# Designs tried in a protein design chat: VH-VL binders against o27280. Part 16

Target 1, 266 residues: o27280
Amino acid sequence: MDSMNVPEVLEIKRIVEESESVKTFIFSWDFRREVRPGQFVMVWDFRDEKPMSVSLIDPVRSEIGISIRRVGEFTDRVHGLSEGDLLGIRGPYGRGFELMGRDILLVGGGIGMAPLAALADEATARGMRVDALVAARTADELLFLDRLEAAGVNISTCTDDGSCGFKGFAHERLLTLEENHDMAAVCGPEPMMFQVMRILDERDVPAQLSLERYMKCAVGICGQCCLDDTGFRVCAEGPVFWSQELSRVREFGRYRRDPAGRRVPW
Short names: E, the ipSAE of ESMFold2; O, the ipSAE of OpenDDE; V2, 0.75 times the mean of E and O plus 0.25 times the DockQ between their complexes.

## First folded at step 25 (VH-VL; framework fv_bamlanivimab)

Design bb1 (at its last look DockQ between E and O 0.58; V2 from the best seeds 0.00; counts 0 for: pae E 2.4 > 2)
Fold by OpenDDE, look of step 25:
Structure bb1 (fold): chain C 266 residues (1-266), chain A 122 residues (1-122), chain B 107 residues (1-107)
Amino acid sequence: as target 1 above (266 residues)
Amino acid sequence: QVQLVQSGAEVKKPGSSVKVSCKASGYTFSMYAISWVRQAPGQGLEWMGRIIPMWGEANYAQKFQGRVTITADKSTSTAYMELSSLRSEDTAVYYCARDSGYYWDYDYFDSWGQGTAVTVSS
Amino acid sequence: DIQMTQSPSSLSASVGDRVTITCRASQSIDSYLNWYQQKPGKAPKLLIYYASRLESGVPSRFSGSGSGTDFTLTITSLQPEDFATYYCQQYDSYPRTFGQGTKVEIK
């Protein structure tokens, strides 16, 4: 199989409803083509194409899962699909997470938990101790809790409204936790990731963060996902970055670029 | 509970400036944005601009660029909207609103100030 | 700028009626649309966010639907307290823009 620019038409093998707005689409996968947590694929519904994180990597079942949040026309169409329907998938692309040490902390917010769920599976399979801080606006938006629990992950939840777990933001919850980890992986709203990164840096915990930016080509050509001051392409040098790398990125946590390339606040 | 309390009504002359304050409480001020929306008498709602207190970065509707300045003081959890070169057409009720768009991808105005009436007359 | 056009500008209805208000965007805004209710002399109140999500505390008789350019706010059974002006608002791009409003009056 070619992991490059030609989409492979795959049948939706199974659909898992994660929440009201999030579904995981499962596909058969030939694992001769390696895929790592943190990498993304381009999903093509034969009309439009969007980058999506891989949220499930199952070599035993020869399956991958892509979690998609319903946010617009494209995702509306995809959410309307059924098992047996077809989607085009090309990839995987980008730099995935690297596991280090024995104890890992995952901090995720909203759909950002998608790549972290895959990472959790890998980490637990390797015999690592995994702590996960799962954040969402409300309890009903918390993702992958059952899956993480089944994998042996120690879960801490936080919600803005206190409907589940700690009442507040992820970084606020993190400040209440004094445990040290060998490594952290972070994915979610960029303002969340920024605050979490600062705390982790102060604690000298190596951290990797996955950025979610507008991507067009996914192959480092178009430049739509370039980060200011560094020239990092999220699709090529990322989407997973080390905290040291992101510390050099001026726009991180502050602003982003719209599809037209204009600077817009978060 | 989330609360936004605005400064009192203002009567201004054309050409002058008005500065309206919006004191926020009941939430982490720096983790939300503040938007300003005005409403002329008998008219609809008009978005003026937005500030992210965390960074002090503000963006404005083109219509008001050059005349409006939005600021925020994190130490007092207060946002300000200053409108200069006032015209009769600026007569309106001005609202501040908590804008959720900074943190989560839901960008809505879920909490509003009580409004500040600004009257511009000779 | 993205133009938001509501229809109708005003309507008369009775208690118990089904009320439908539409909002059209000049370009696709995906699901980045909110609905507000405003009563005279009061600040607007958020009803629906992200096209179809009901704000906490808002009665279930309110619902939102749509994506892309066409959106709908529905009140299944109009109550006396529902007579107000309703606004749609897009947050797909800056500047944020509102519809012109729909006034729901007593028939």
Scores: ipSAE 0.733, ipTM 0.892, lowest interface PAE 0.8, mean pLDDT 94
Fold by ESMFold2, look of step 25:
Structure bb1 (fold): chain C 266 residues (1-266), chain A 122 residues (1-122), chain B 107 residues (1-107)
Amino acid sequence: as target 1 above (266 residues)
Amino acid sequence: QVQLVQSGAEVKKPGSSVKVSCKASGYTFSMYAISWVRQAPGQGLEWMGRIIPMWGEANYAQKFQGRVTITADKSTSTAYMELSSLRSEDTAVYYCARDSGYYWDYDYFDSWGQGTAVTVSS
Amino acid sequence: DIQMTQSPSSLSASVGDRVTITCRASQSIDSYLNWYQQKPGKAPKLLIYYASRLESGVPSRFSGSGSGTDFTLTITSLQPEDFATYYCQQYDSYPRTFGQGTKVEIK
């Protein structure tokens, strides 16, 4: 069987507290197992297994980082771990971001900045000009600002309460930014991504957006990550989709499905 | 600053209906859900339903299904709750609240209207 | 529907006291639990979300703990402005449900 489909038990090398609710767990990683920004891994705590985005891809130090927001029982347990504790990791899985051109716009909301931080590192390493629009509810939930600044990324922030940067939503801030980008990469709350996608489409900016759905197998067999109207499997054909692919998806930005298949709002 | 301003108190007869308005300001109305919660005299809080203004989709507690209609008008940034076939048990203060669950991962009511007292008596 | 039961229904305490309010869910709700404060004649105000996280602008004397079915709100040094009724609210499932309230009366 493919070794990617069996979790490898890895020691937590370092833990970075990114905010009150977000930690980055860093592992030694053999880059014979190639990892691309936008791909995900399945993280196993020996009781349950959840998909998580890779936020740090560092071949020089032979490290990957996985940023995890406390949002439920599984992530609460993982946040209780210490350096030296063990987690299972299988993957990577899915289609990552593709870089093109010289000027890229990143639009991230909350934990959605995790895969975009990894992409920012690759884009700057290629010599691209990177603008990032970083959104959160409040200032203390803005992620990766110091890291992005150190990488030479041009940062714009927005917060719902106006405590940092533009007071309002990412799509509103986007209207006031220069329209000089060759492409965009978007990840965050799906309502945010829907609104941002519509603006970028009207501007003829090629956009890639990273979706989240319930996953079990991560290799496209079980059908749990399928999108309603297309049969796209988020774990196989995504999680990163081009905006033109998502324009065909009725559920995007509107609702999701729980593990029992029931339609629920975002 | 987020504000939710509700319509004034109402006195109604049993069997009639009431429509309470909730005007939002200080944020982009379409991007947060609006929940309706009521509180009978001397009682606790009871969630009735919510609407996502972006799509106009509403969800209701089963107890109120068929009697409550929740709507939103994005052009005026106003949500409405209409309760029909009123009974004396519907005497309560009715609140609208901004509901974060549509947009953010944590689901809570972070801003509330001042409440609308509805009295149902003959 | 998930029933939320608070204890006690009311209590009296002096300024400076430590106050503890409990909330029990009829089934596990993980940490999907919020706390609200309501003063007489006013709308509720969010204090704590996700069982233990303080809302912005809420004094640090408020804290929350618990997961599963049993949750606690603690006020470590009661102030005159803390006279109010406190409600827990679950968001694990629909309909959203609240506890019956705990009235804190300052002596």
Scores: ipSAE 0.572, ipTM 0.829, lowest interface PAE 2.4, mean pLDDT 89
ESMFold2 (binder alone), look of step 25: mean pLDDT 93; pTM 0.949

Design bb2 (at its last look DockQ between E and O 0.82; V2 from the best seeds 0.00; counts 0 for: pae E 5.2 > 2)
Fold by OpenDDE, look of step 25:
Structure bb2 (fold): chain C 266 residues (1-266), chain A 122 residues (1-122), chain B 107 residues (1-107)
Amino acid sequence: as target 1 above (266 residues)
Amino acid sequence: QVQLVQSGAEVKKPGSSVKVSCKASGYTFSSYTISWVRQAPGQGLEWMGRIIPMWGEANYAQKFQGRVTITADKSTSTAYMELSSLRSEDTAVYYCARDSGYYWDYDYFDSWGQGTAVTVSS
Amino acid sequence: DIQMTQSPSSLSASVGDRVTITCRASQSIDSYLNWYQQKPGKAPKLLIYYASRLESGVPSRFSGSGSGTDFTLTITSLQPEDFATYYCQQYDSYPRTFGQGTKVEIK
């Protein structure tokens, strides 16, 4: 199999409803083609193509899972699909997470938990202790809790309305936790990630953060996902970045680029 | 509980300026944005602009650009809206509202100030 | 700017009635639409966000639907406290824009 620019048409093996707005689509996967947590694939519904994080990597079942949040026309169409339907998938692309140490902290918000769930599986399989801070607006938007629990992850939840766990934001919850970890992996809303990163930096905890940007080519050619002022391409040098790298990225946590390349605030 | 408390009613002459304050409490001020929305008597709602307190960056509707300035003081958790060169058409109730769009994917005004009546008359 | 057009501008209804308000965007806004309720002399109140998600504390008789350009707010059984003006609001792009409002009056 080629991980380059030609989509492979794959059948949806099964669909897991994670929440009202999130579904995980599971596909058979030939693991001769390596895939790492934090990497993404381009999903093609034969009309449009969007980058999606891999949320499940199961070598035993020879399956991967892609979690998709319903947010627009493309995802609306995809959410309308059934088991047995076809999607084009090309990849994987990008730099995934690197595991180090024995104790890892995962901080995820909303759909950002997708790549972290995959990372959690790998980390636990390696015998690491995994703590996960899972954040969402409300309890019903918290993702992968059962899956994480089953994997042996120590879960802490936070919700804006206090419907589950700590009442408040992820970074606020993090401030209440004094435990140190060997490494942290972060994914979610960029403003959340920015604030989480600052806390982790102050605590001298090495952190990797997964960014989301508009991607067109996914192969570092078009430049649509370039970050100010470094010129980092999220699809090539990322989407996973070390905190030291992101500290050099002016736009991180502040603004993003729209499909036309215009600066837009979060 | 989330609360936005605005300054009191203002009566201004044409050509003058008005500065309305909005003090926020009950949440982390820098984790949200503040939008300003006005409503003329008997009319609908009109978005004027917003500020991201974390960065101090503001965006304005084209209609008000050059005439409106939105600022935020993180130390006091207070947002300000200053409108200059006032006209009779600026007579309205001005609202500040918490904008959730900065932190989460959803962008809505889930909390509102009580409104500040601004009357522009000769 | 994205123009939001509500229909109707006003309607008369009775307690217990099913009320439907529509909102049309001048271009596709996906599901980036909110609904607000405003009573006289009060600030608007969020009812629905992201086209169909019910804000916490809002009665279940309120619902939102639609995507792209056409959206609908429905009140299944109008209650006395529901007589108010309703506004749709898009957040697909800046500037944020509101519909002109729909006043629900007592018949």
Scores: ipSAE 0.618, ipTM 0.852, lowest interface PAE 1.1, mean pLDDT 94
Fold by ESMFold2, look of step 25:
Structure bb2 (fold): chain C 266 residues (1-266), chain A 122 residues (1-122), chain B 107 residues (1-107)
Amino acid sequence: as target 1 above (266 residues)
Amino acid sequence: QVQLVQSGAEVKKPGSSVKVSCKASGYTFSSYTISWVRQAPGQGLEWMGRIIPMWGEANYAQKFQGRVTITADKSTSTAYMELSSLRSEDTAVYYCARDSGYYWDYDYFDSWGQGTAVTVSS
Amino acid sequence: DIQMTQSPSSLSASVGDRVTITCRASQSIDSYLNWYQQKPGKAPKLLIYYASRLESGVPSRFSGSGSGTDFTLTITSLQPEDFATYYCQQYDSYPRTFGQGTKVEIK
């Protein structure tokens, strides 16, 4: 297998503390390996390997950024690293977001804002109007607000506890927003994405949604990232899917599978 | 403001059934899981099962499989727990609790009903 | 099912004391552990989630630590309102399971 299938050991160039629980790790990157918003990499800490979304794509500085939320032992270990420390990276993998039209709506929940922040940079660079609905459980978990504002993005926020912006869920806020977008890009908790997708479908807004599933090979060979009843491989045909593709996937929003292949309800 | 208000205390005979209600207010009922947790006198907490009101799907701890039924009525924002074939060891306070895990990764019971005492005696 | 074992089952302490309660899981649960406080006749109240994160409005004298299988709840200066029963609860898998409880009593 080529270098894309074996982790390449890279030095952490910079670490940005995005929140109490989220850090962005920045690496030098040779852009002969193209990276698109919505693609992911497999991050290896020499013990375990996990998929992570690319949140910063900067060809001018020859840098990529990977945003990682502390949610378990692997990510706890990675958060303990410093600039100059090493991580293995393979990729990028997967199908990224496609931009269309002049007006795009981003709907992101928690760490799901990471790939959408990269997409917002690309969309604004193309001269698109970008509206973002940024959701979290609480204000401290809202991500990338300053970065999005600096890029010229029009931001709406919502929090479950009402500590910032609209009190409630992203799909509830969406019902009160203007409906005049050419497309939408959605990434966050799968129940959020399901509810948002239903609203966007009813409004005939083309939507792309980014899913997460367990991955081993990341190149479509092992079948561990396959979605029930369709055979879609999240690492190859996704992680970004059109809403029409996801409407055919019965597991979407209802359950997931753990590494042993058992159904785990949401 | 989130509130879970449960039905009142009940005294039941062995072999009968009990159905406890839990009326929710102050949030979008269909978007949060409701769990049922019981506590026998002087004992700890025991998770019985949960329902996702959006789908109407319930899951139960194996110990209660076949005796418990958890349902939700979205039109009244009310969850129900019915326990059948009651025995004296089912004497307990039964709580409903809202579970944040359906939407987010951190799942904890962030709001609890006041509890419903169920006594099973001859 | 993941068995959660708390130690001690009860303890007696005075106002101002430091209290330590431990919780052990029968298998690794990473940091997917919550701590609850329960007073007689009341429903449980969340204190700490994700092993170490303090819930809003909970006094800073409460803290949690640990990962994997071994977890600790600490109260650094016990107050009169802290006399209660404390439960750990794992959310790594279904069914959700609680420790048997630790009753903190006044000497």
Scores: ipSAE 0.160, ipTM 0.655, lowest interface PAE 5.2, mean pLDDT 87
ESMFold2 (binder alone), look of step 25: mean pLDDT 92; pTM 0.930

## First folded at step 26 (VH-VL; framework fv_bamlanivimab)

Design cc1 (at its last look DockQ between E and O 0.80; V2 from the best seeds 0.00; counts 0 for: pae E 5.4 > 2, grease 20.5 > 18.9)
Fold by ESMFold2, look of step 26:
Structure cc1 (fold): chain C 266 residues (1-266), chain A 122 residues (1-122), chain B 107 residues (1-107)
Amino acid sequence: as target 1 above (266 residues)
Amino acid sequence: QVQLVQSGAEVKKPGSSVKVSCKASGYTFSYYAISWVRQAPGQGLEWMGRIIPMWGEANYAQKFQGRVTITADKSTSTAYMELSSLRSEDTAVYYCARDSGYYWDYDYFDSWGQGTAVTVSS
Amino acid sequence: DIQMTQSPSSLSASVGDRVTITCRASQSIDSYLNWYQQKPGKAPKLLIYYASRLESGVPSRFSGSGSGTDFTLTITSLQPEDFATYYCQQYDSYPRTFGQGTKVEIK
């Protein structure tokens, strides 16, 4: 295995509070290790290691940012760190998003906006028209709105409780929009992604969706990130898949497997 | 706004079955799971199972496996819980609750029905 | 099954008091814990989710803390409408399980 499979210990340069539950950790990064939107890194806190999406890719400042939602013991420990503290990072891994055409729709739910924020920066830098549908449970959990506005992204919001924008789910908002985009990029809760994929397929909009599965090796050797029926490895053939690839995946949107390999419904 | 309205109280004999309905309104029924929770008189809360109406998939607590059936009718936005082979220990108030865990990462019950009292006595 | 043990089982308090209720899980549940309030003859009401996050419309005098196995619900200035029974509930594993409840009564 090459040097990319050993975590590099990096200092936390800055921490940005994105919400009460989400922080972005910013590191200096040598861009000879190229990073693409939709790829992931493994973050090591010297006790455990978890996959995290890159939300900021800034070759000019030589920085990357990873956005981490506090959801368990690992992320609680990471959220307790300060600037100057150390984390291990290995990667990047996986297949990132591919941009095509001149008009892109982003659909993000919760922390799923993290890789899409990075993609939005790349798309706008290419001169593409970018529309984003940003979803959360409540207004306080809508992520990256100011950053997307500053980049020139046309933003629509939706919240389950109606505290900001459309009241309801992202796919419900999407049904009320008649838009002809060259492509879409989708990331968020897998049930949301499944419903959004159905709508985009019916509209003949090519879509790429970013999946999350349990990962151990991150390079496709251990088989822990395999999707049932197809053998696709989320860490190698994904995490970003085209909707056509996912149409053959029976488990998509229905269930996942825990670290013990048990089927767990969404 | 969001509302879950359950069927009325039932008095049943041991060995019979009861079927409780839960009519949902004020949201898109198919996209939220419905859980069933019971509470015996003077006792705590006990989760029985849930259904995801989109797929018609249900899962149950092992204690009730084989005795409980949870279903959903998307056309009427109604969930049902049927408990068979009733015993006196099944005397309880039965609640349906909307479960947000299907669409978002958090499993919690953000809206509850008013409860259906089921009394099992001979 | 994950056992949830609350303490105390009951307590008496006056309006304005600070009350603390604890909940212990039989194994680590990370922060996958909710708190509910129930008044007699009524359905439970969600107060706190994910151990510490306040549900919309719940007064800020309620707060939750903890992770792993030990969790706390705190009411900083008890109001007349807060006299009720409080339940913790884990969602780390199936079946979902509740604590036995803590009744908060008028002193």
Scores: ipSAE 0.089, ipTM 0.616, lowest interface PAE 5.4, mean pLDDT 86
Fold by OpenDDE, look of step 26:
Structure cc1 (fold): chain C 266 residues (1-266), chain A 122 residues (1-122), chain B 107 residues (1-107)
Amino acid sequence: as target 1 above (266 residues)
Amino acid sequence: QVQLVQSGAEVKKPGSSVKVSCKASGYTFSYYAISWVRQAPGQGLEWMGRIIPMWGEANYAQKFQGRVTITADKSTSTAYMELSSLRSEDTAVYYCARDSGYYWDYDYFDSWGQGTAVTVSS
Amino acid sequence: DIQMTQSPSSLSASVGDRVTITCRASQSIDSYLNWYQQKPGKAPKLLIYYASRLESGVPSRFSGSGSGTDFTLTITSLQPEDFATYYCQQYDSYPRTFGQGTKVEIK
């Protein structure tokens, strides 16, 4: 068995409160184990295990960050933890983002900004121009703004209620932006991603999109994260997909699978 | 301002059908779902079903499966709920509501129609 | 189907009182719970979403808490306009289901 499939018990080094519902847990990381933006890890609280995107990759400090949104029992327990407490981490898993070109557009919604924040750091470190469209329902749900700004990212915000930036959805804001980029990276609600993808395709902007689907094994065995009729497993072939790949996925932006494998509307 | 305006009150015979309309304005119709909720006199709220106008796909509560049809016309920003084989127990106020659940993880009904009273009597 | 049970079904209170309404789900629904207020002859109004998030325009005297199966709606200081029926609603799974309602009446 590959060592990467055995959870490593790690101490929470720091906790960053990103918002009322999102915390970033920072761990020491041995970078002999390479991790890329867009990849995820399985977080084990010794009771349950959930996939979480890596939101911070810091080779200088030898740290990674995992941003977790408080949504249920598992995340409630994790959010109750303190610095110095332990979590099991295995991974990283999945296909991460690929960077190309000089100009990159990041489009993120809610917790979807987690992997994009990590990507932003890498992109800026490489000297790329990074524009980020950060979307949320309300201003208080916008994530990583200070971090992105500090990294030199050009930020545009979008909120449903207009409490910050453009009033409306991310794809609506995108329509008002005329500038094209060499590539785009997208992560957020699938309906958002679907609309964003359509616009980017019309503009001939290569796009990578990170799916957030239910997954169990993270190693491509259980098949619970399979995308209809494609053979794509989010944990193995994804979670980052090219727009061309997702164009083959009928369910993308339309419905998802519950833990029982049943089709469930978004 | 988000508004949902429903059709007027209906009086129907048992066994007949009723179709209630819900015209939406003040937002992009296709990017939100529309849920239908009914309320019998003096009773609580009962979810009937939902449609995602973007795809034209609807899902229904099992209780109404086979009797209810929810549709949406994107060109007119109007949702419809048709209930067939009406019974006296179907007497209720029927509400359409904007359902946020399609776009965001938060699935709430933040805007409601004024309600349509449907009375089923012989 | 997920059964939502509210408690109490009705209560009498005075202006200025602290009011607490509970909602219990038949199974865990994480934080996928909303609270609505309904006045006679009117459509419901969203108060709280995602268990504890206050809807825009809703007074801060309203608050929600809970996760899993047990949830609470609290009105810190009841106002005259708060006399109404309150409903919890889960959106963890389909069908969406409501509690039976809690009527808050004037004492």
Scores: ipSAE 0.529, ipTM 0.839, lowest interface PAE 1.1, mean pLDDT 94
ESMFold2 (binder alone), look of step 26: mean pLDDT 93; pTM 0.947

